# Designs tried in a protein design chat: VHH binders against PI-PLC X domain-containing protein At5g67130. Part 37

Target 1, 376 residues: PI-PLC X domain-containing protein At5g67130, of Arabidopsis thaliana (Mouse-ear cress) (q93xx5)
Amino acid sequence: CSNGNCQLLDSCSSATDCVSGLYCGDCPAVGRSKPVCTRGQATSPTSIINGLPFNKYTWLMTHNAFSNANAPLLPGVERITFYNQEDTITNQLQNGVRGLMLDMYDFNNDIWLCHSLRGQCFNFTAFQPAINILREVEAFLSQNPTEIVTIIIEDYVHRPKGLSTLFANAGLDKYWFPVSKMPRKGEDWPTVTDMVQENHRLLVFTSVAAKEDEEGVAYQWRYMVENESGDPGVKRGSCPNRKESQPLNSKSSSLFLMNYFPTYPVEKDACKEHSAPLAEMVGTCLKSGGNRMPNFLAVNFYMRSDGGGVFEILDRMNGPVLCGCETLSACQPGAAYGSCKNVTVQTRTPSMDSTAGSNSGGSYSGSVQFSRSLAS
Key: E = the ipSAE of ESMFold2; O = the ipSAE of OpenDDE; V2 = 0.75 times the mean of E and O plus 0.25 times the DockQ between their complexes.

## First folded at step 19 (VHH; framework vhh_rezetamig_d1)

Design bb2 (from w03 with K104R R105G; at its last look DockQ between E and O 0.72; V2 from the best seeds 0.68)
Fold by ESMFold2, look of step 19:
Structure bb2 (fold): chain B 376 residues (1-376), chain A 123 residues (1-123)
Amino acid sequence: as target 1 above (376 residues)
Amino acid sequence: QLQLQESGPGLVKPSETLSLTCTVSGGSISSSNYYWGWIRQPPGKGLEWIGRIYYSGETYYYPSLENRVTISVDTSKNQFSLKLSSVTAADTAVYYCARELPDRGWDYPFDYRGQGTLVTVSS
């Protein structure tokens, strides 16, 4: 195949061979010697099934979204730290990422994004002033008036009112979802249509409890349960809660953040991580959460996979909850719950590893491309 | 003040074994509170974690490297070492030894790092 006609898993030589929403990717980590058309964009769940409480949806989240392997170096600085992603915040949002994990520090008389230790940022761990990333978020929200974005802050900012001032200076206060409207006892969140109508389209959480009362930034673990990150979070058959979180099956909060990434990121292995192993872990975490589907799936190197990747897995997470179907692409808007259209099945796929039947991608952007991540 | 210093050849031929030693000074390697680790940075890329050793000899390696990696410790010399077998051009990197904090949850969990040594894999 060629000229934009290659389907998911078809052999390819170039991104332009693949149908919109796919790119030509490889995965040497699974022993595949030939590139195939690989999914690079999400299907927006609200474009298929709208109007439900926010806590019924699952969204893609990027772990350390700012820690970009292709980020420009600061002049005269050798950056020496681990990277977690490969593209800009703008590109992540265009491809359907709707959650961003950001690590914020006092640094250089400002608030910076750093991938560092002990609450200290160094020149060799620093990426950029946080406001630059937040202005990308503002531009996205401005251009896309029905989209909702969530930011999770690992917060090392001690500057008085540092976070609230930062977000206001980025022009984000007008999208702010107020803490006073966040459910605290496991109730449903407002519907996504109500949130859009109120222009409450930016959810921001901090790791520092005092910031809720001091600055109006929600303390993360009042509103969500979260599994352990790092190596404990990728151990097959186990999905333990993070120490700051209540048990995953607790009903005292409405949201569930699922982490799936090893302690130390390795970009060459990410395509394998985001395939069969991730699909299996979703099932494990669903059970550990008391049959509650996660609302956020947080990963490194979000575009890397052996085919359908995190995007196909998100469709399989959303389908059952939103419309009672195996995958989002089988949902029929306006039909009874559980009334599903017929979709193709990939015969070689294990549970939750299916790339079946989706050609309806591309809701967020056209063809998928990295400047440095083309398969070669 | 604790200091770590890498030593070993800067040039290794393909298929051979890369061998580095880290000498610890200004402190003891026989600490129950820390791990001793090897990390590397390939040209133009981020840091990669290779593995770590506890002073009693317990090791943990990054899974994709574990069949090629050996980390060892010599407490009498206050040193630990890295051997990486069957090297290719992909193993070209600046190699660092580092003291690794045991409390996980830090994005960069090394409070002391050597200055680094470039190892080039070429014929």
Scores: ipSAE 0.597, ipTM 0.852, lowest interface PAE 1.9, mean pLDDT 88
Fold by OpenDDE, look of step 19:
Structure bb2 (fold): chain B 376 residues (1-376), chain A 123 residues (1-123)
Amino acid sequence: as target 1 above (376 residues)
Amino acid sequence: QLQLQESGPGLVKPSETLSLTCTVSGGSISSSNYYWGWIRQPPGKGLEWIGRIYYSGETYYYPSLENRVTISVDTSKNQFSLKLSSVTAADTAVYYCARELPDRGWDYPFDYRGQGTLVTVSS
């Protein structure tokens, strides 16, 4: 097949060979050197099951969303750092990413996105002014009135009212979910329907507690639990909480962020990471969380997979919680919980229009299974 | 001020062994507070972690390179070295030696790094 007619797992030579929503990629890490059409878009869980609290859904999040291997260099910036992504923020959002992890620093008399160390941005770690990416988010939210985006900021901004000013300048205030309406003590969030109706479609969290009162930016650790990042977070059979986080099974917070990315990102290995190992870890974290399904799944190189990738995993995270089915694709809108249709290996192209990112995906040949306890 | 400097051949033939040395100045490699690592950046790609060594000689390697990589330390010379065997074109990169922070919670774990040296694998 060629010229946009290739289906999921069909052999391809370029992204243009695959039907919309798929990209052409290989996965040598699992012994697949020949490229096949691979899933490249998330299924919107709200498009299948709507009207539930926000914290009932699982969303794809990109770790260091800004650290794009394909990002151009800005004048005067020599970037020598690890990359975590291969796609633009706009493309990420278009492909169904709904969470962005951003590292913000004071740099060059502005706020920059930096993949840096110890709270200081350097020329070799700097990417671009943060406002550029935030404008991409604004554009997306403007063009997609039913979508909710979550931003988690590793916050190294010290200028007074730096974040609030930044977001205001980006035009994002009109989408702002106010801190005053955020649930406390582990209560449910508003329904996605209500959030959309109120145009409270941007959730922003900071790592700096004082900014909640000072700037109206929610302190992350008040509202969510999070597992360890890096190698401890991908260790098989283990899902420990971050030191900054409450225990994963804590009832004091209603959001659960699951990190699944190694300390050192390896682009070529990501397709393998986003398969069976990830599914297993979801089960592990589910148990550690007291049968709480993560609300955010944060990964590197989100497009890389052996076929279904993180998108399939997301479906399998959402299915049990939203409709009681093994996967979101088995859900039947309007049907009773647990009423599932028979589905085969997902070959359906998601309905979302998106641009393909990296063409390094692989062939999906099997099922990804989770160790599930109970559906909530 | 701590300085790291890579040294070694810039050209290596396929199947041969790439060998580099990092010379540390302005500080001792015999510190218990840090690791000493090698990273590389292939053309047009991001940094890739190769491995690290502790002053005691304890080594950690990236799993996919484990069978080909040897890192060693010479405390008397305040140096540590990289050997990468059976090289291919895929090993062409700018190689950096760096001091790695013990806290691996940081996304960028190197507080000092060499200028880098280009190693090209070619016949």
Scores: ipSAE 0.731, ipTM 0.886, lowest interface PAE 0.7, mean pLDDT 90
ESMFold2 (binder alone), look of step 19: mean pLDDT 84; pTM 0.853

Design bb3 (from w03 with K104R R105N; at its last look DockQ between E and O 0.60; V2 from the best seeds 0.70)
Fold by OpenDDE, look of step 19:
Structure bb3 (fold): chain B 376 residues (1-376), chain A 123 residues (1-123)
Amino acid sequence: as target 1 above (376 residues)
Amino acid sequence: QLQLQESGPGLVKPSETLSLTCTVSGGSISSSNYYWGWIRQPPGKGLEWIGRIYYSGETYYYPSLENRVTISVDTSKNQFSLKLSSVTAADTAVYYCARELPDRNWDYPFDYRGQGTLVTVSS
C-alpha cells in the first residue's frame, strides 16, 4: 500500500503512505526494524461520551511538553540537555494531547521554558520564552472551541505576578478556569459541557502554593494526586505517590495524574514503553488509586509506539469509565452503560530480536486489558 | 572550582572498545554526596544517559548498554573511566563526563560537566 491507503500495522515507507491519523514508524526496540503505520492521534473521549464531569475523563499529557528534540536553537542558548518530545506544542494538541507539563524559569529577564536543575535556568538548558508556547495554546483554544487544555507548571518563576502576567499577555485569560470554581475535597468537576459553555477551558496548576492567592493560579496539590515521576513511576508492579502528593487513593483530590516516563528519556525505547508495560502500569496505578482511573497520562515521546501506543491505552482507560466497555472504541453514543459494540483490534506480535537484553520491557503481543474502574 | 575533563581517542573502529577517562580537578571524587556519570549526545539528537559510578565503585548502567558498558573509578588519581565494547556507528557521539546529583528529581541532574569529546566510530 501507498499514497495514504495504508492501514494500521501495514508496511509503509513514509507518513504519507498511511491513512489519516496514522504515521509511519518503526520500533527496533521490540525487533521491528521495518516501519509500519502506527496510531498518531487520540480519540476525543468527549466526542463519544459527552456531558460527564471533567474528572471522569482520561487525557493524554506530555511530560516536559516543550522539550522538543526538533526545536530550533534560539540565539544565546546552547541547549545541551535531554529531550522528552518530538513535536511542537501545536502538533501535540492537534494530535489529541490535552495536558502539558511545563517547566518555567526566570531567565534572560523573561520567563522561559527550561529543562534544568536546582530551580535555575542556564543557556545550556533553556529552550524558549514561555510566551511562545502559550500563544500556541491560545491559538489552539481559539480554533477549537470545545477543547479543554490543562497546563501543569513546575514553577520556578520568582518575579512578582509573573505567571498571571505571562498568561494574560498570551491572551489566555479569557479561557481561564477560575480557582474559585475548582472543586474542593475531592468533589466532581463541572461537566465538560458546562466548562465549554462557560469558556473555562484552560486549567492551570502551579507547584507554588502562594500563587493561588497571589495570582489566581491553582496549587496543584490541592486538586490532584500524582504518582512518582521517573524510574520509581515506571517500576513494574509499583505505583507510589509522589512525595508532594497525597496518597493516590485519597478522596481529598478529584484529579489523578499518572506519570509514566523514566528518569532519563530514551527516544528509541519509547515505542516499547508505550505498549504492554504501560498497560500493566495503568492497572497497577488504578489499584493504588483505589480503583480511580487516572485523569492524565503523562509520557515522553508520545508518538512512539509499536502500533496503538499511548492512544490505544487511552482508549482502554476511557472505555471502562465512560461507557463500561473495554475500550472507548467499543462505546456506543447514547447507549446504556455496558452496551458495547464489537470492535476488531488489529494486533501484531512483534518479532523479538534475540539480541534484545533480558531486561527488555514487555512487548505488545495482543490486545491490552485493564482492570475495570467502577463507574460512579 | 570543580572541573571535569574527558580524554581518549576520538576515533574507534567498529567492534572495538571505546575508552575514555574523566579527570576531575578542583574537588575530590571521593564524595559521598554525588555520582560520577557518563552521558553522550549523538549528532542531531538529545543527551543519552550511559551510566554512573559512586566513589565506592558501585555502578549503574542504562539497561540497553549494560552488557557493553563498564565504568570504573580511580580515587587515587581522581579519575573515572568509561569503556564501551563492540561499538558501532550508533555509538558515534559527543561524550561527556559529569557529576550527577543524587536527587533524580531534576530534568538535568548534572551540576558539573566536561566540555565533551567527540568519538567517531568508523572503519
Scores: ipSAE 0.833, ipTM 0.924, lowest interface PAE 0.5, mean pLDDT 91
Fold by ESMFold2, look of step 19:
Structure bb3 (fold): chain B 376 residues (1-376), chain A 123 residues (1-123)
Amino acid sequence: as target 1 above (376 residues)
Amino acid sequence: QLQLQESGPGLVKPSETLSLTCTVSGGSISSSNYYWGWIRQPPGKGLEWIGRIYYSGETYYYPSLENRVTISVDTSKNQFSLKLSSVTAADTAVYYCARELPDRNWDYPFDYRGQGTLVTVSS
């Protein structure tokens, strides 16, 4: 196959071989020596089933979203730290990422994104001023008026009013979801339709409890449970809660953040891990959460997989919760919960005659971007 | 002032073994509070963690490398070493030795790092 005709899992040799919504990806970690067409774009769940509480949806989240080779280098300094992603914030949002984990530090008389230690940023661990990527988020929200973005901050900012000033300077205050409207006792969140109508389309959380009262930035663990990140969070059969979180099955909050990434990122292994192992861990974490589906799935190298990847897994997370079907593509808008359309399963690829994101009216239609080529 | 220095060949042929030594000066490698680690940075990419050793000899390696990697410590010489067998072009990188903090909360958990040494795998 060639010229945009290659389907999911078909062998490919270049990016243009695959149908829209796919890219030509390799996965040596599963013993595959030849690239195949791999899914690189999310299906927007709100384009299929709209009007449910925010806490019923599952969204893709990128761990250390800013941490990649695309950030400018500081003059005369080689950046020496781990990278977690391969593309810009703009590309991540275009491909369907709706959650961003950011690490913010006081640095260079400003607030910077750094991948660093002990709450201290150094010139060799610094990426860029945080406002740069927040302006990418503003541009996305401006161009995509029905989309909602969540930012979770690992917060090492000590300057007074640092976060609130930063977000206002980026033009993001007009999208701000106010803390006063966030459920604190496990209630349903407002519906995504209501959030869009109110233009409450940016949710921001901090790791520092005092910032809620001081700056109006929600303290993360009042509103969500979260499993352990790093190696404990990828151990098969185990989904322990993070120290700051209540137990995953606690009813005291309504959001559930699932982390799935090792302590030290390894790009080449991500394609294997974002396939059957991730799907299996979703089941483990669902059970640990008292049969509560995670609302955010946070990963490194989000486009890497052996085929359907995190995007297919998100569809299977959303289907049961949103419409009572095994996957999002089986949902029927307007039908009763549990009334699912028939889907045909092939031994090679699912039968899909339309491009990903087509007919949904969302930001996903038309293309898939990837910062690294198979030929390199 | 604690200092770490990598030493070893800068050129290794495919299928051979990469061998590096880290010499620690200005402090003792025998410490209950730290691990001693090897990390590398391939051209144009971020760091990759190879593994670490405790001064008593316990090792932990990244799983995809564990069959090719050996880290050892010699407390009498205040040194620790890396051997990576069966190398390919994919192992070309700047290799660093580093003191690793045991706290899992840090994204870059190394408070002291060597200058780094480029190892090229080529015929």
Scores: ipSAE 0.625, ipTM 0.864, lowest interface PAE 1.7, mean pLDDT 87
ESMFold2 (binder alone), look of step 19: mean pLDDT 84; pTM 0.854

Design bb4 (from w03 with F110M; at its last look DockQ between E and O 0.55; V2 from the best seeds 0.00; counts 0 for: pae E 2.3 > 2)
Fold by OpenDDE, look of step 19:
Structure bb4 (fold): chain B 376 residues (1-376), chain A 123 residues (1-123)
Amino acid sequence: as target 1 above (376 residues)
Amino acid sequence: QLQLQESGPGLVKPSETLSLTCTVSGGSISSSNYYWGWIRQPPGKGLEWIGRIYYSGETYYYPSLENRVTISVDTSKNQFSLKLSSVTAADTAVYYCARELPDKRWDYPMDYRGQGTLVTVSS
């Protein structure tokens, strides 16, 4: 097949060969050196099942969303850092990413996005002024009036009123979900419908507690539980909470962020990681969370997969919770919970190369399945 | 202030062994609070993790490099070293030694690193 007619997992030579929403990609990490059409876009869960509380949905999040391997270099400076992504913020959002992890620093008399060391931004770790990316978010929210974006800030900004000023300057105040309306004590969030109606479509969390009162930026750990980042978070059979987080099964917070990225990003291994191992970890974290489905799935190199990738995993996270089906694709709008249509899931059992990154625990045999969430 | 400095040959022939040493100053490598690691940056690419070592000699390697990589520590000299065997052109990179934090973060797990040394694999 060619010229936009190639379906999922069909052989392809270029991105233009694949039907809309797919890209032409390989996965050498699983022994697939020949490229095939691979899923490149998320299905909006709200487009299938609308009107539920925000914390009933699972959204794709990009770890260090700004750390793009293709990001322009600063003039005269070599960037020396790990990359976590390969797409622009705009492309990420267009492909269905709804969560962005951002590291913000004081730098060059401004606030910059940096993937840096020791809580300081350097010219060789700097990417760009944070306002640039926030303007991309603003543009997206403006063009997509029903979408909700969540930003989690690893906050190294020390200038007074730095964040609030930054977001205001980016024109994002009009979308701001106010702290005063955020649920406490693990209560449900407003429905996505209500949030959209109120134009409260931007959720921003900071790692600095004082900024909630000082700047109106929500402190992350009051509203969210989170598993360990890095290698501990991708360890097979284990889903421990971050030290800053309450236990994953805590009822004090209503949002659950699942990190699934190794300590050191490995671009070439990402396609393998985003299949059976991830599905398995979702099950593990679901159990650790007291049968609570994560609301955010944070990954590196989100586009890389062996077919369905993180997008298929997201569907399988949303399906059980939203409609009682194994996958979102089986949901029937307006139908009773548990009424599922038959869907053909094209999945390849990856033959995991033993040389793949440390995150490949054991071999997963069979179809990707998740335990049913009690969240409904 | 803690400083790390890479040293070794800048040119290695294919199939030979790349050998680098990191000299640590301003701090002790014998600290139980840190790992000591190697990373590299191929031309036009991002950083890649190679491996780490604890002061006790316990090592961790990137799996795909495990068979070719040896990291060692010399506490008496306050140094640790990297050996990468059977090198190819793909191993051409700027190599950095670094101190790694024991606690994993979703930002940099390293707090200090060397200036880097270019190693070119060429016949």
Scores: ipSAE 0.846, ipTM 0.930, lowest interface PAE 0.5, mean pLDDT 91
Fold by ESMFold2, look of step 19:
Structure bb4 (fold): chain B 376 residues (1-376), chain A 123 residues (1-123)
Amino acid sequence: as target 1 above (376 residues)
Amino acid sequence: QLQLQESGPGLVKPSETLSLTCTVSGGSISSSNYYWGWIRQPPGKGLEWIGRIYYSGETYYYPSLENRVTISVDTSKNQFSLKLSSVTAADTAVYYCARELPDKRWDYPMDYRGQGTLVTVSS
């Protein structure tokens, strides 16, 4: 196949061979050196089942979203650090990422994004001023009035009012979800429809507790449980909470952030990570959370897979919660919970669940769907 | 002040073994608080972690490399070394030795790094 007609798992030589929403990639880590079309875009869960509390949805989150392997070098400086992603914030958002993990530092008399050590940024670890990334987020929110974005900050900013001033200067204060509306006792969040109606479409969390009272930036672990990041978070059979988090099964908060990425990112292994191992870990973390599905899934190199990748995993995380089906693509809008349509299951798709769908030999491709009803 | 210095051949033929030594000066390699690691940066890419060794001899390797990599330590010479067997052009990179922090949650968990040495795999 060619010319935009290649379906999921068909052989390809470039992304333009694949139907819209697919990427052309190989996965040598599992022995597949010949590229095939793989899923490269999320299905928006609100485009299928809208109107539920925010804490019922699972959203894709990018770990160190700014740490882009293809970011331009600063003139005269060679960057020497580990990369976590391969594309711009704009492209991540367009592909359906709705959560961004950002590491912010005082650096060069400004606030910079750095992939660095112990709260200190160096020229070797610096990427760019944080405001540049935040202006990409503002542009996305302005152009997509029904979309909601979450930012989680690993916060090394010490200047007074540094974060609140930064976000205001980026034009993001008009989308700000106020701390006063955030549930603190495990209650449901407002519905995504209510959040859109009030233009409360940007959630921002900091790792520094004092910033909640001082700047109105929510302290992350008052509102969510979170498993350990890095190597402890990818250890098979184990989903331990972070030190800062309550136990994952705690009822004191209604959000659950699942991390799934090793301490040292490796681009060529990400395709393997985002297949059967990730699906199994979702099951482990679900149990550790007291049978609560995570509502954020944070990964490195989010586009890499051996087929459906993180996007197919997200569909399987959303399906049961939103409509009682094994995957989001089986949901029938307007139907009773648990009333599911048949979906064709592709070979080599990683699975948390076994499906008994029709095997008629049909083809399957990903699609991008966003809620745009606010502008209508 | 602690210093780390890589040494070894800068040119290696395909299928042969890449061999580097890191000499630690201004401090002791015998430390219960740190690991001693090897990382590399292929042309135009970010860092890749290869592995680490504890001074008592325990090793930890990146899984896809574990069958080709050996890291060893010689505490009497205050040195640790890297051997990477069966090299190809894909192993061309700047190689660094580093002192690795035990906390695996840091984005760049190395507080001292060597200057780096380019190793080219070419016939």
Scores: ipSAE 0.481, ipTM 0.809, lowest interface PAE 2.3, mean pLDDT 87
ESMFold2 (binder alone), look of step 19: mean pLDDT 83; pTM 0.855

